# Designs tried in a protein design chat: VH-VL binders against Glutathione S-transferase TCHQD (TCHQD). Part 30

Target 1, 266 residues: Glutathione S-transferase TCHQD (TCHQD), of Arabidopsis thaliana (Mouse-ear cress) (o80662)
Amino acid sequence: MQLYHHPYSIDSQRVRLALEEKGIDYTSYHVNPITGKHMDPSFFRMNPNAKLPVFRNGSHIILDTIEIIEYLERIAEVSSGIEDATFNREVVEWMRKIREWESKLFTLAHIPDNRRLYVSKFLRMVVIARMAESPDLASAYHRKLREAYDTEDKLKDPGALRRSKDHLLRLLDEVETKLEGTTYLAGNEFSMADVMLIPVLARLSLLDLEEEYISSRKNLAEYWALVRRRPSYKKVIGRYFNGWRKYATLVKTWMFVRVRSLLRKY
Below, E stands for the ipSAE of ESMFold2; O stands for the ipSAE of OpenDDE; V2 stands for 0.75 times the mean of E and O plus 0.25 times the DockQ between their complexes.

## First folded at step 12 (VH-VL; framework fv_lutikizumab)

Design w2 (from v4 with light chain Y32W; at its last look DockQ between E and O 0.85; V2 from the best seeds 0.79)
Fold by OpenDDE, look of step 12:
Structure w2 (fold): chain C 266 residues (1-266), chain A 120 residues (1-120), chain B 107 residues (1-107)
Amino acid sequence: as target 1 above (266 residues)
Amino acid sequence: EVQLVESGGGVVQPGRSLRLSCSASGFTFSSYWMSWVRQAPGKGLEWVAYISSSGSYTYYPDSVKGRFTISRDNSKNTLFLQMDSLRPEDTGVYFCARDEGSYYDAFDIWGQGTPVTVSS
Amino acid sequence: DIQMTQSPSSLSASVGDRVTITCRASQDIDNWLTWYQQTPGKAPKLLIYDASYLQSGVPSRFSGSGSGTDYTFTISSLQPEDIATYYCQQYYDYPLTFGQGTKLQIT
């Protein structure tokens, strides 16, 4: 089993958390979306949408995060001989609910304009370069380019930004209410619902929004403290983004993009 | 000054109960996870329990699970350890410790400890 | 449970010496490691967290390094006030576990 992923990718974090929680071994491939590696022809041919993660088991490729997690659950069941691992209906419902919030627009809106625009321009240049190198993929690359411009337009739309924020607020309020009665999201046991939520909270922390969105909610704040103590979190997310670690990771990636841009090596 | 002060230690017979207290001062007690750590005579440190900031979450090692109960009263800035069914191997100095603010179980503040002796 | 093994159990050195203590985990703990100093009759003191980061207020002569299962605590120049027992502790997984300690003395 192979996983193409990156620590910055929320969906990658979800899948990796699932893998770690289930104790499933896999081969890890880092594909940094900030540096444009997801636009490389080899990866792009596997996933023309250029989205992470990509899960591969032999000839079987899964691109959808929830489908990957479900697939992993099945693998774990077969390995453990425990037949009862049917995803609780409640777990599935939470997974879907959490997935409905798209983090991309919200994230980009909270990145300083100078950095955001710099990376955006860089990635567009990367796409153009790849298009020239692989004419057979030109149409798909062009689609990605258009998508990038559309994203920029959305970022200029206060209504779109407000809708994204309101969606997140509603989600977190629902979570807060749920956590009043249960230790975890789908009950008193950790589940894949938590796997879906944790990267959202991690993103808020990364964006220095923890106080506003997490700490302001009593149950969620304790929940966040609890789940961050899990080995899976420490391995998948904490090692990159907790405390001082987030600065090191972000600086490295930024420097790489800067140098590459200066050298016009796309 | 940030300070933790343990109390309630003493000599008890096996099978008896003892309740330890830890008084916190100099910081917002209700914002921190807290732990108990013990040290047997001449031995190393052993983690005993943690409790979340509001008390909603607790955890114990197998060595004390079912016998010890960690709790807290945030209105009084006090941490508790109820020890039931005490055994000779529970003998030692018991420390209360504050979890570091980054939400890792690194303990940045410790009390001076209270001695507990379990003997016939 | 994750077992933490310190070496040596005891050490004697002279003032000004470089002192090194090692801690080995039974599994990869991904730098989720602390070092504590405990003087006799006193509370433990946090020195290093996340394997290599110095706690605020701790002298710069103390340092930590390592990765995976193997970690090192170093005093670059031993001072008289450094006489103590030192403990490593992992917080990668529960239960939290400590090394057995290293007693440091000055000759």
Scores: ipSAE 0.855, ipTM 0.926, lowest interface PAE 0.6, mean pLDDT 94
Fold by ESMFold2, look of step 12:
Structure w2 (fold): chain C 266 residues (1-266), chain A 120 residues (1-120), chain B 107 residues (1-107)
Amino acid sequence: as target 1 above (266 residues)
Amino acid sequence: EVQLVESGGGVVQPGRSLRLSCSASGFTFSSYWMSWVRQAPGKGLEWVAYISSSGSYTYYPDSVKGRFTISRDNSKNTLFLQMDSLRPEDTGVYFCARDEGSYYDAFDIWGQGTPVTVSS
Amino acid sequence: DIQMTQSPSSLSASVGDRVTITCRASQDIDNWLTWYQQTPGKAPKLLIYDASYLQSGVPSRFSGSGSGTDYTFTISSLQPEDIATYYCQQYYDYPLTFGQGTKLQIT
């Protein structure tokens, strides 16, 4: 089993958390979307949408996060012969509810414009170079350019940004209420519902929004402290973003993008 | 001054119980996770339990699970360890410890320890 | 459980010496590691967390480094007050585990 992912991707984090919690061995391939590596022709041929993660088992390729987790659940059930008690109706309902929140727009709206635009320009130059190198993929690369402009249009819509924020607040209020009665989101045992939620909280931490969204909620704040103690969190997210580690991670990423842009190596 | 003060240690026979207390002062006790750590005579340190800031979450290693119970009373700034079915191997000095609290399971404040001896 | 092995179990050094203590984990713990100092008859004191970050109020002669399974604690110039037993502790996975300790004495 192979996973093409990146530590910054919420959906990559979700799939990696699921793999680690189930103890499933896999081969990891890092593909950094901020530096444009997901746009390299070899990866793009396998995944023309250039979305992460990509899960592969033989000829079976799965792109959707919940479908990947459902597949992993079936593998775990076959191996044990027992239905996984942590993947039931309430778990699935939480997973869908959490996925409905638009994380990409929210994230981009909280990145300073100068830094976001610098990266955006770099990525567009990468796409243009790849179109010249691989004419047979040109229409797919052009679609990616179109998607980038559509995202910028949504960032100009204050109603869309407000709805995304209000949706997140409502979601976190529901989580706060649920955690009053249970250790984890869908009961007293860790489940795939927690796997879907934890990267949302980690994103808020990365954006320096913990105080506004997490610390203001007593049960959620304690839950956030609890789940960070898990080895799955430490390996998947904490390695790159826990405490002071996030600053080293961000410096390395910025240095790579700046060096490649200055050397015009796209 | 940030302080943790343990009490309740003593000499008991195997199979009996003890209740340890840890009094906290100089900080907002209800904001911190807490642990118990023990040290057998002439030996190293062994983590025994943690409890979350509200008391809702607890965790124990297999060596004490089912025999020890960590608890807290935030209104009295007090941490407890109820030790049941004591064994000679539970002998040692018991420390209460405050979690560093900034994404690290590191203990930045320790009490002086209270001795527990389990012998016939 | 993650086993932590310290080396050496004891050592003697002179004031002003550079002292090095090592800690090996039974698996990769990715810098989820803390160092403590315990003077005789007293509670442990936090010196270093996340393998290399110095706790506030700890003298700069103390440092930590390492990665993966192998970690190093260093006292750059030994002082008389540094007589203690030193422990590493991993916090990658529960149960939290400590090394067996390194007893440091001054000759």
Scores: ipSAE 0.681, ipTM 0.867, lowest interface PAE 1.6, mean pLDDT 87
ESMFold2 (binder alone), look of step 12: mean pLDDT 92; pTM 0.942

Design w3 (from v4 with light chain Y92W; at its last look DockQ between E and O 0.73; V2 from the best seeds 0.00; counts 0 for: pae E 3.5 > 2)
Fold by OpenDDE, look of step 12:
Structure w3 (fold): chain C 266 residues (1-266), chain A 120 residues (1-120), chain B 107 residues (1-107)
Amino acid sequence: as target 1 above (266 residues)
Amino acid sequence: EVQLVESGGGVVQPGRSLRLSCSASGFTFSSYWMSWVRQAPGKGLEWVAYISSSGSYTYYPDSVKGRFTISRDNSKNTLFLQMDSLRPEDTGVYFCARDEGSYYDAFDIWGQGTPVTVSS
Amino acid sequence: DIQMTQSPSSLSASVGDRVTITCRASQDIDNYLTWYQQTPGKAPKLLIYDASYLQSGVPSRFSGSGSGTDYTFTISSLQPEDIATYYCQQYWDYPLTFGQGTKLQIT
């Protein structure tokens, strides 16, 4: 089993958390979306949408995060011989509910304009370069380019930004209410619903929004403290974003983008 | 001054119960996770239990699970450890400790401990 | 459970000496390690967290290093007040576990 992923990718974090929680071994491939590696022809041919993660088991490729997690659950069941009743209807409902919030627009809106625009321009240049190198993929690359411009337009739309924020607020309020009655999201046991939520909270923390969105909610704050103590979190997210590590990880990636831009090596 | 003061220790027979208390002062007690750590005579340290800031989450090692219960009263700045079905191996000094961090269990503040002796 | 093994169990050194204590974990704990000092009859004191970060108020002669499973605690210049038992503790996973301790004496 192979996983193409990156620590910055929320969906990658979800899948990796699932893998770690289930104790499933896999081969890890880092594909940095900030540096444009997801636009490389080899990866792009596997996934023309250029989204992470990509899960591969032999000839079977799965691109959808929830489908990947479900697939992993099945693998774990077969391996253990134990039918895990935790993948119940409530878990699935929470997984879908959490997935409905798209983090991209919200994230970009909270990145300083100078950095955001710099990376955006860089990635567009990367796409153009790849298009020239692989004419057979030109149509798909062009689609990605259009999508990038559309994203920029959305970022200029206060209504769109407000809708995204309101969606997140509603989600977190629902979570807060749920956590009043249960230890975890889908009950008193950790489940894949939590796997879906944790990267959202991690993103808020990464964006220095923890106080506003997490700490302001009593149950969620304790929940966040709890789940961050899990080895899976430490391994998948903590090692990159906890404390001083956050700065090291971000600086390295930023420097890489800057150097490539200066050298016009796309 | 930040301080933790344990009380409630004593000598009890096996099978009996004992309730320890830890009084906190000098900090916002309700904002911190708390733990109990014990030390048998002449031995090392053993983690016994933790409790989250509001008390919603608790955890125990197998050595005390089902017998010990950690709780807290934030209105009184007090941490508790209810110890049931005590055994001779539970003998030792019991410390209450404050969790320093929000995502890791390092203990930056300790009480002086209260002695517990379980003997026939 | 993660087992923490300290070495040595006891150590004697002279004032001014460099002292080194090691702690080995039964598995990779990714620097989720603390060092404590406990003087006789007193509560433990936090010295180092996250394997190498000095707790506020702790003298600079104390330091920690390591990665993976192997960690080292160092006193650069031993002082009389450093007579104590030292413990490592992992917080990678539950249950939280301590090393067996290293008793440090001054000759």
Scores: ipSAE 0.886, ipTM 0.940, lowest interface PAE 0.6, mean pLDDT 94
Fold by ESMFold2, look of step 12:
Structure w3 (fold): chain C 266 residues (1-266), chain A 120 residues (1-120), chain B 107 residues (1-107)
Amino acid sequence: as target 1 above (266 residues)
Amino acid sequence: EVQLVESGGGVVQPGRSLRLSCSASGFTFSSYWMSWVRQAPGKGLEWVAYISSSGSYTYYPDSVKGRFTISRDNSKNTLFLQMDSLRPEDTGVYFCARDEGSYYDAFDIWGQGTPVTVSS
Amino acid sequence: DIQMTQSPSSLSASVGDRVTITCRASQDIDNYLTWYQQTPGKAPKLLIYDASYLQSGVPSRFSGSGSGTDYTFTISSLQPEDIATYYCQQYWDYPLTFGQGTKLQIT
């Protein structure tokens, strides 16, 4: 099994946490969306939405995070002969509820404008170059270009940003209330609902927003401390919040973007 | 001055119980996860239990699970270890330790320890 | 359980010597490792966290390095007050486990 992902992508983290918690072996391939690698023609033909992660098992390719996790549940059940009692209707409903929060707009609103715009400009140039190189994919690349401009427009809309924040606050309030009665989100055992939530909390931590969103909620704050002690968290997320690995990732990414911009080789 | 002071150690026979206390001062006790760590005479260190800042989460290694209970009273800045069904191998000095619950779960503040001897 | 093996078990060195202690984990712990100093009759004192970062107030003669399963603690120039037993501890997974300790003495 193969997973194309990036360590800082929320949905990539969700799938990797599921794989690690289930003990499923997989081959990891990093695809950095800041460098535009997810829009290379070969990858784009496999996934015309250019979204991460991409899961592959033989000829079976799955692009949707929840579908991937449901597939992993079936594989684990078949290979072990045991039904996972922690994967039930409540878990699935939590997974869908958590996924519905739009993290991209929220994240971009917390990135300094100069860095965000620099990367946005670079990626638009990559798309334009790819359209010229692969005319058979031109309409799909054009849609990606339109999506980029639409995102920029949403970032100028205070109402859209407020609605994203309000949605997150309501979600976290529901989680806070649920955690009064259970150790984990969907019960007293770790489940795929927690796998969906943990990367949201990690994103808030990465953006230096723990105090506002996590620490203000006593049950959520202790839950966050608890789940970070899991080896799956440490391997999938914690390793990349280490200063050296975080620094190395940033340096490699900016060097690639700067060199390609200077050479006009998008 | 940040300080942890253990008490309640002593000499007991196998099968009996002891309750250890750890008094905290100089920091906001209710914000920190806490642990007990023990050291047998002339031996190394062994982690015994942790408790979350509110007391909602606890964890024990197999060597003491089912026999020891960690607890806390945040209103009194006090950590406890209830030790039941004591065995000779539980003999040692018991340290109270502060654990931030951070990405580097290290014990940055330790008490001086309280001795526990389990012998017939 | 993750086993932590320290080497050597004891060590004698002269003031001014460079002292090196190693710690091996039974599996990859990705720098989730601390080093403690325990002076005779005292509680342990945290020296190094995350394998290589000095705790506040710890002299710069102490350092840590390593990755994966193999970690090293170094005293660049031994001082008389450094006589102690040194322990490594992993915090990758529970139960938290310590090395057996390295007793450091002055020749």
Scores: ipSAE 0.415, ipTM 0.754, lowest interface PAE 3.5, mean pLDDT 87
ESMFold2 (binder alone), look of step 12: mean pLDDT 92; pTM 0.936

Design w4 (from v4 with heavy chain S54D; at its last look DockQ between E and O 0.01; V2 from the best seeds 0.00; counts 0 for: pae E 4.9 > 2, placed apart)
Fold by ESMFold2, look of step 12:
Structure w4 (fold): chain C 266 residues (1-266), chain A 120 residues (1-120), chain B 107 residues (1-107)
Amino acid sequence: as target 1 above (266 residues)
Amino acid sequence: EVQLVESGGGVVQPGRSLRLSCSASGFTFSSYWMSWVRQAPGKGLEWVAYISSDGSYTYYPDSVKGRFTISRDNSKNTLFLQMDSLRPEDTGVYFCARDEGSYYDAFDIWGQGTPVTVSS
Amino acid sequence: DIQMTQSPSSLSASVGDRVTITCRASQDIDNYLTWYQQTPGKAPKLLIYDASYLQSGVPSRFSGSGSGTDYTFTISSLQPEDIATYYCQQYYDYPLTFGQGTKLQIT
């Protein structure tokens, strides 16, 4: 099994946490979306939405995060002979509820405009170059260009940003209440509901919003401390919070973007 | 100054029970996870249990699971270890330790230890 | 359980010597490792966390390095007050486990 992902992608983290918690072996391939590598024609043919993660098992390719997790549940169930996962309504409902929150808009709203716009311009130039190089994919690349402009329009809408924040606050309040009675989100055992939630909390930590959104909620703060002790968290997320590794990744990514832009080699 | 002081150790026969206490001062006790760590005579360190900040989460290695119970009273800044069905291999010095928490689960503050001897 | 193996079990060195102690984990622990110093009759003291970060108030002659399964603790210039037993501890997975210890003496 193969996973194309980036360590800071929320959905990539979700799939990797599921793989690690189930003890499933996989081959990891890093794809950095800031450098435009997810737009290379060979990757784009496999994944026309240019989104991470991409899960591959032989000729079988799955692109949707919840579908990937459901596939992993079935593999683990067949290996163990236990069929109980199909009747866990609470886990499924939490997974859908957490997925509904618009994390991309929230994240982009917290990035300085000058940096975001520079990277946005770079990526648009990459798309234009790829359309010229691969005419058979031109309509799909054009769709990606349109999606980028639609996202910029949402960032100009203060109502959309406020609704995204209010949605997150309501979600975290509901989680806070649930954790009063259980160790984990969907009960006293770790489940795929926790796998969906943990990367949301990690994103808040990455954006330096932990105090405002996590520490202000007693049960959520305790839960966040508990789940960070898991080996899956440490391998998938914790190792990438090391300042030296984060610093090295940022410098390499920024240098790549700057050099390619200056040389006009997209 | 930050301080942890253990008490309640002693000499007991196998099969008996003993309750250890650890008094905390100089820091906000209710904000930290706590552990017990033991050291057999002339031997190395062995982790025995942890408890979360509000007491809702506990964990034990197989060597003591079902026999030992960690608890805390945050209103009195006190950590406890109830040790039931004691065995000779439970003999050692028992330390309470503050878990630095969050981003590295290391023990930054230790008590002086309280000796426990289990012999017939 | 993750086994932690220290080498050597005991060590004698002179004041001013460079001292190294190694710690090997039975699996990759991804730098989730601490080093402690325990003076005879006393509680352990945290020296190094995350394999290489020096705890506040610890003398700069102490250092740590390594990755994966192999980690090293170094005293750059041994002092008389460094006589102790040194322990590594992994915190990658529970149960938390310690190395068997390295007793350091001055000859």
Scores: ipSAE 0.318, ipTM 0.727, lowest interface PAE 4.9, mean pLDDT 85
Fold by OpenDDE, look of step 12:
Structure w4 (fold): chain C 266 residues (1-266), chain A 120 residues (1-120), chain B 107 residues (1-107)
Amino acid sequence: as target 1 above (266 residues)
Amino acid sequence: EVQLVESGGGVVQPGRSLRLSCSASGFTFSSYWMSWVRQAPGKGLEWVAYISSDGSYTYYPDSVKGRFTISRDNSKNTLFLQMDSLRPEDTGVYFCARDEGSYYDAFDIWGQGTPVTVSS
Amino acid sequence: DIQMTQSPSSLSASVGDRVTITCRASQDIDNYLTWYQQTPGKAPKLLIYDASYLQSGVPSRFSGSGSGTDYTFTISSLQPEDIATYYCQQYYDYPLTFGQGTKLQIT
C-alpha cells in the first residue's frame, strides 16, 4: 500500500490519522502541493485533479478521502477479525458533514497577500512548464490553471469569503453542541469522524485562529486538548505544526519556492 | 411534533420597544440556527435576523441593524427578538423559523407568527 | 443586496393545469434557492431547497429547476389545495432576500 500525501494537506492528514489509528502499514510518498510536485506528469497521470491524497493498493487507486478511510476500515476488520462498531451511520454522517466545508479558500484568505500571491504565481508557472513538457496532458493542465484563476477571483469576493466562514462557524457550532453530550464526535469512543475533524482544528491552530474559533467554545476546547494527546496526532500533525515547529516548516517551504522562482526552475 | 410558537406581539407607538419570544419544541433547539422573518400587511417576506446555534454569531439586514437584537436561551428552548426604536414600517407579522440544517439558510419549520403594529 | 424578481406576480389556472413560476436573481446564486408556499393566514412552508430538491413530505407534483440567475418552480397538475402565494428566496449571500411573491388562484 502506497500513500501519496503531504503534511500541509488536510485530507492527507485525515488519511494518515486513519492509518495510524488502525495500525496499518504503508509506504509514504511526500508530494508537496506548495512546491508544485503534485503537478508532475507522473503524479498528474495518476490523478489529473492534482489533489492529495492518493491511495494505491496494487492496481487499485482511490482518490476520495472518505472512500480511502472506508477502505482502510475494511482492511482493518479483515486483518483483525473484529468488526469496528464505531464505524456506523452516525460516523459516516459526520464524516460527510465535515467534508462539506472546503478549507482552501478560508486558508488562503488568512495568508498574507504578498506570500499568497507569490506562491500562486509560482504554481501557475509550474503548470505552464509542465504543460509544455507534456502536451498530451495540456487540457487537464489548462483546467488547473482555470481553477487557480477562479480561486483568485473568489478571494476578491467578500461574499464568497463570508460564506466560507459562516459554513465553518455552523460546523463548529454543531460540533460544540454535539460534544456537550459525548467525549468524541460520534460518541464516547474515538472514530473516523474525529479523524475528519481534527485536521480542521489543526488548520485553525496553524493559522493562529485557535483563540477565536476553538478556545471560545468550551466543549470544543476540551475536545481539542484531548485529541492532541493522541499518538496519531503527534506523529501526523504535531511533529510539523506544534509550537515553534510550524514556523520552521513554513519557512523551509517558502524558501524553497523563492529559490526556484528566482532561478526560474519550474 | 416539531413546533415553533411566537409570542410578545402587540400594538406600540413609534420609538417604543417590544420583545418577541419563540418557544421551540419537538427537536433539539440548541443544534439549529434560527431566524426571524417578518411580513408587512399584504406584502412579501423580509428576513430580519439570524443567530447561530450557540448564539455566538448574529446577522441583520441594514433595515433593522442597530435597532433589533436576536438572542436565544437554549436551556429554555426559546428564541428572542428585542426590537428597539420601532417604526411604522416595522408593522407586520413576525415569524420565527428554523434552519433546515444544511449549512445554508433555508427554513424548514415556521411558527404561526405574532402580529406587531407600530402606530401613533 | 441580491434582488429576487418573480414572474408573474399573479396567476390564475384550472385544476389539472401545469403551472410555472420563474424567479430571477440579480446575480448568480449557484442554486442556493428555496421555494415556499404560503396559504392565507398561515406560515410559509418549505417546498424546494437548493433549487431542485423536494422537501420531505411535499407532493411530487412540485418541482424546481434552474441555474445561475434563472430558476423555475413548477406544479405539474394543479390541485385545489395549491391556492397560495409562492416565494423564492436566495441564501447565497447576506442579506437573505425573497422574491415579491406569486399569488396563485384557481379558475
Scores: ipSAE 0.024, ipTM 0.615, lowest interface PAE 4.4, mean pLDDT 91
ESMFold2 (binder alone), look of step 12: mean pLDDT 92; pTM 0.940

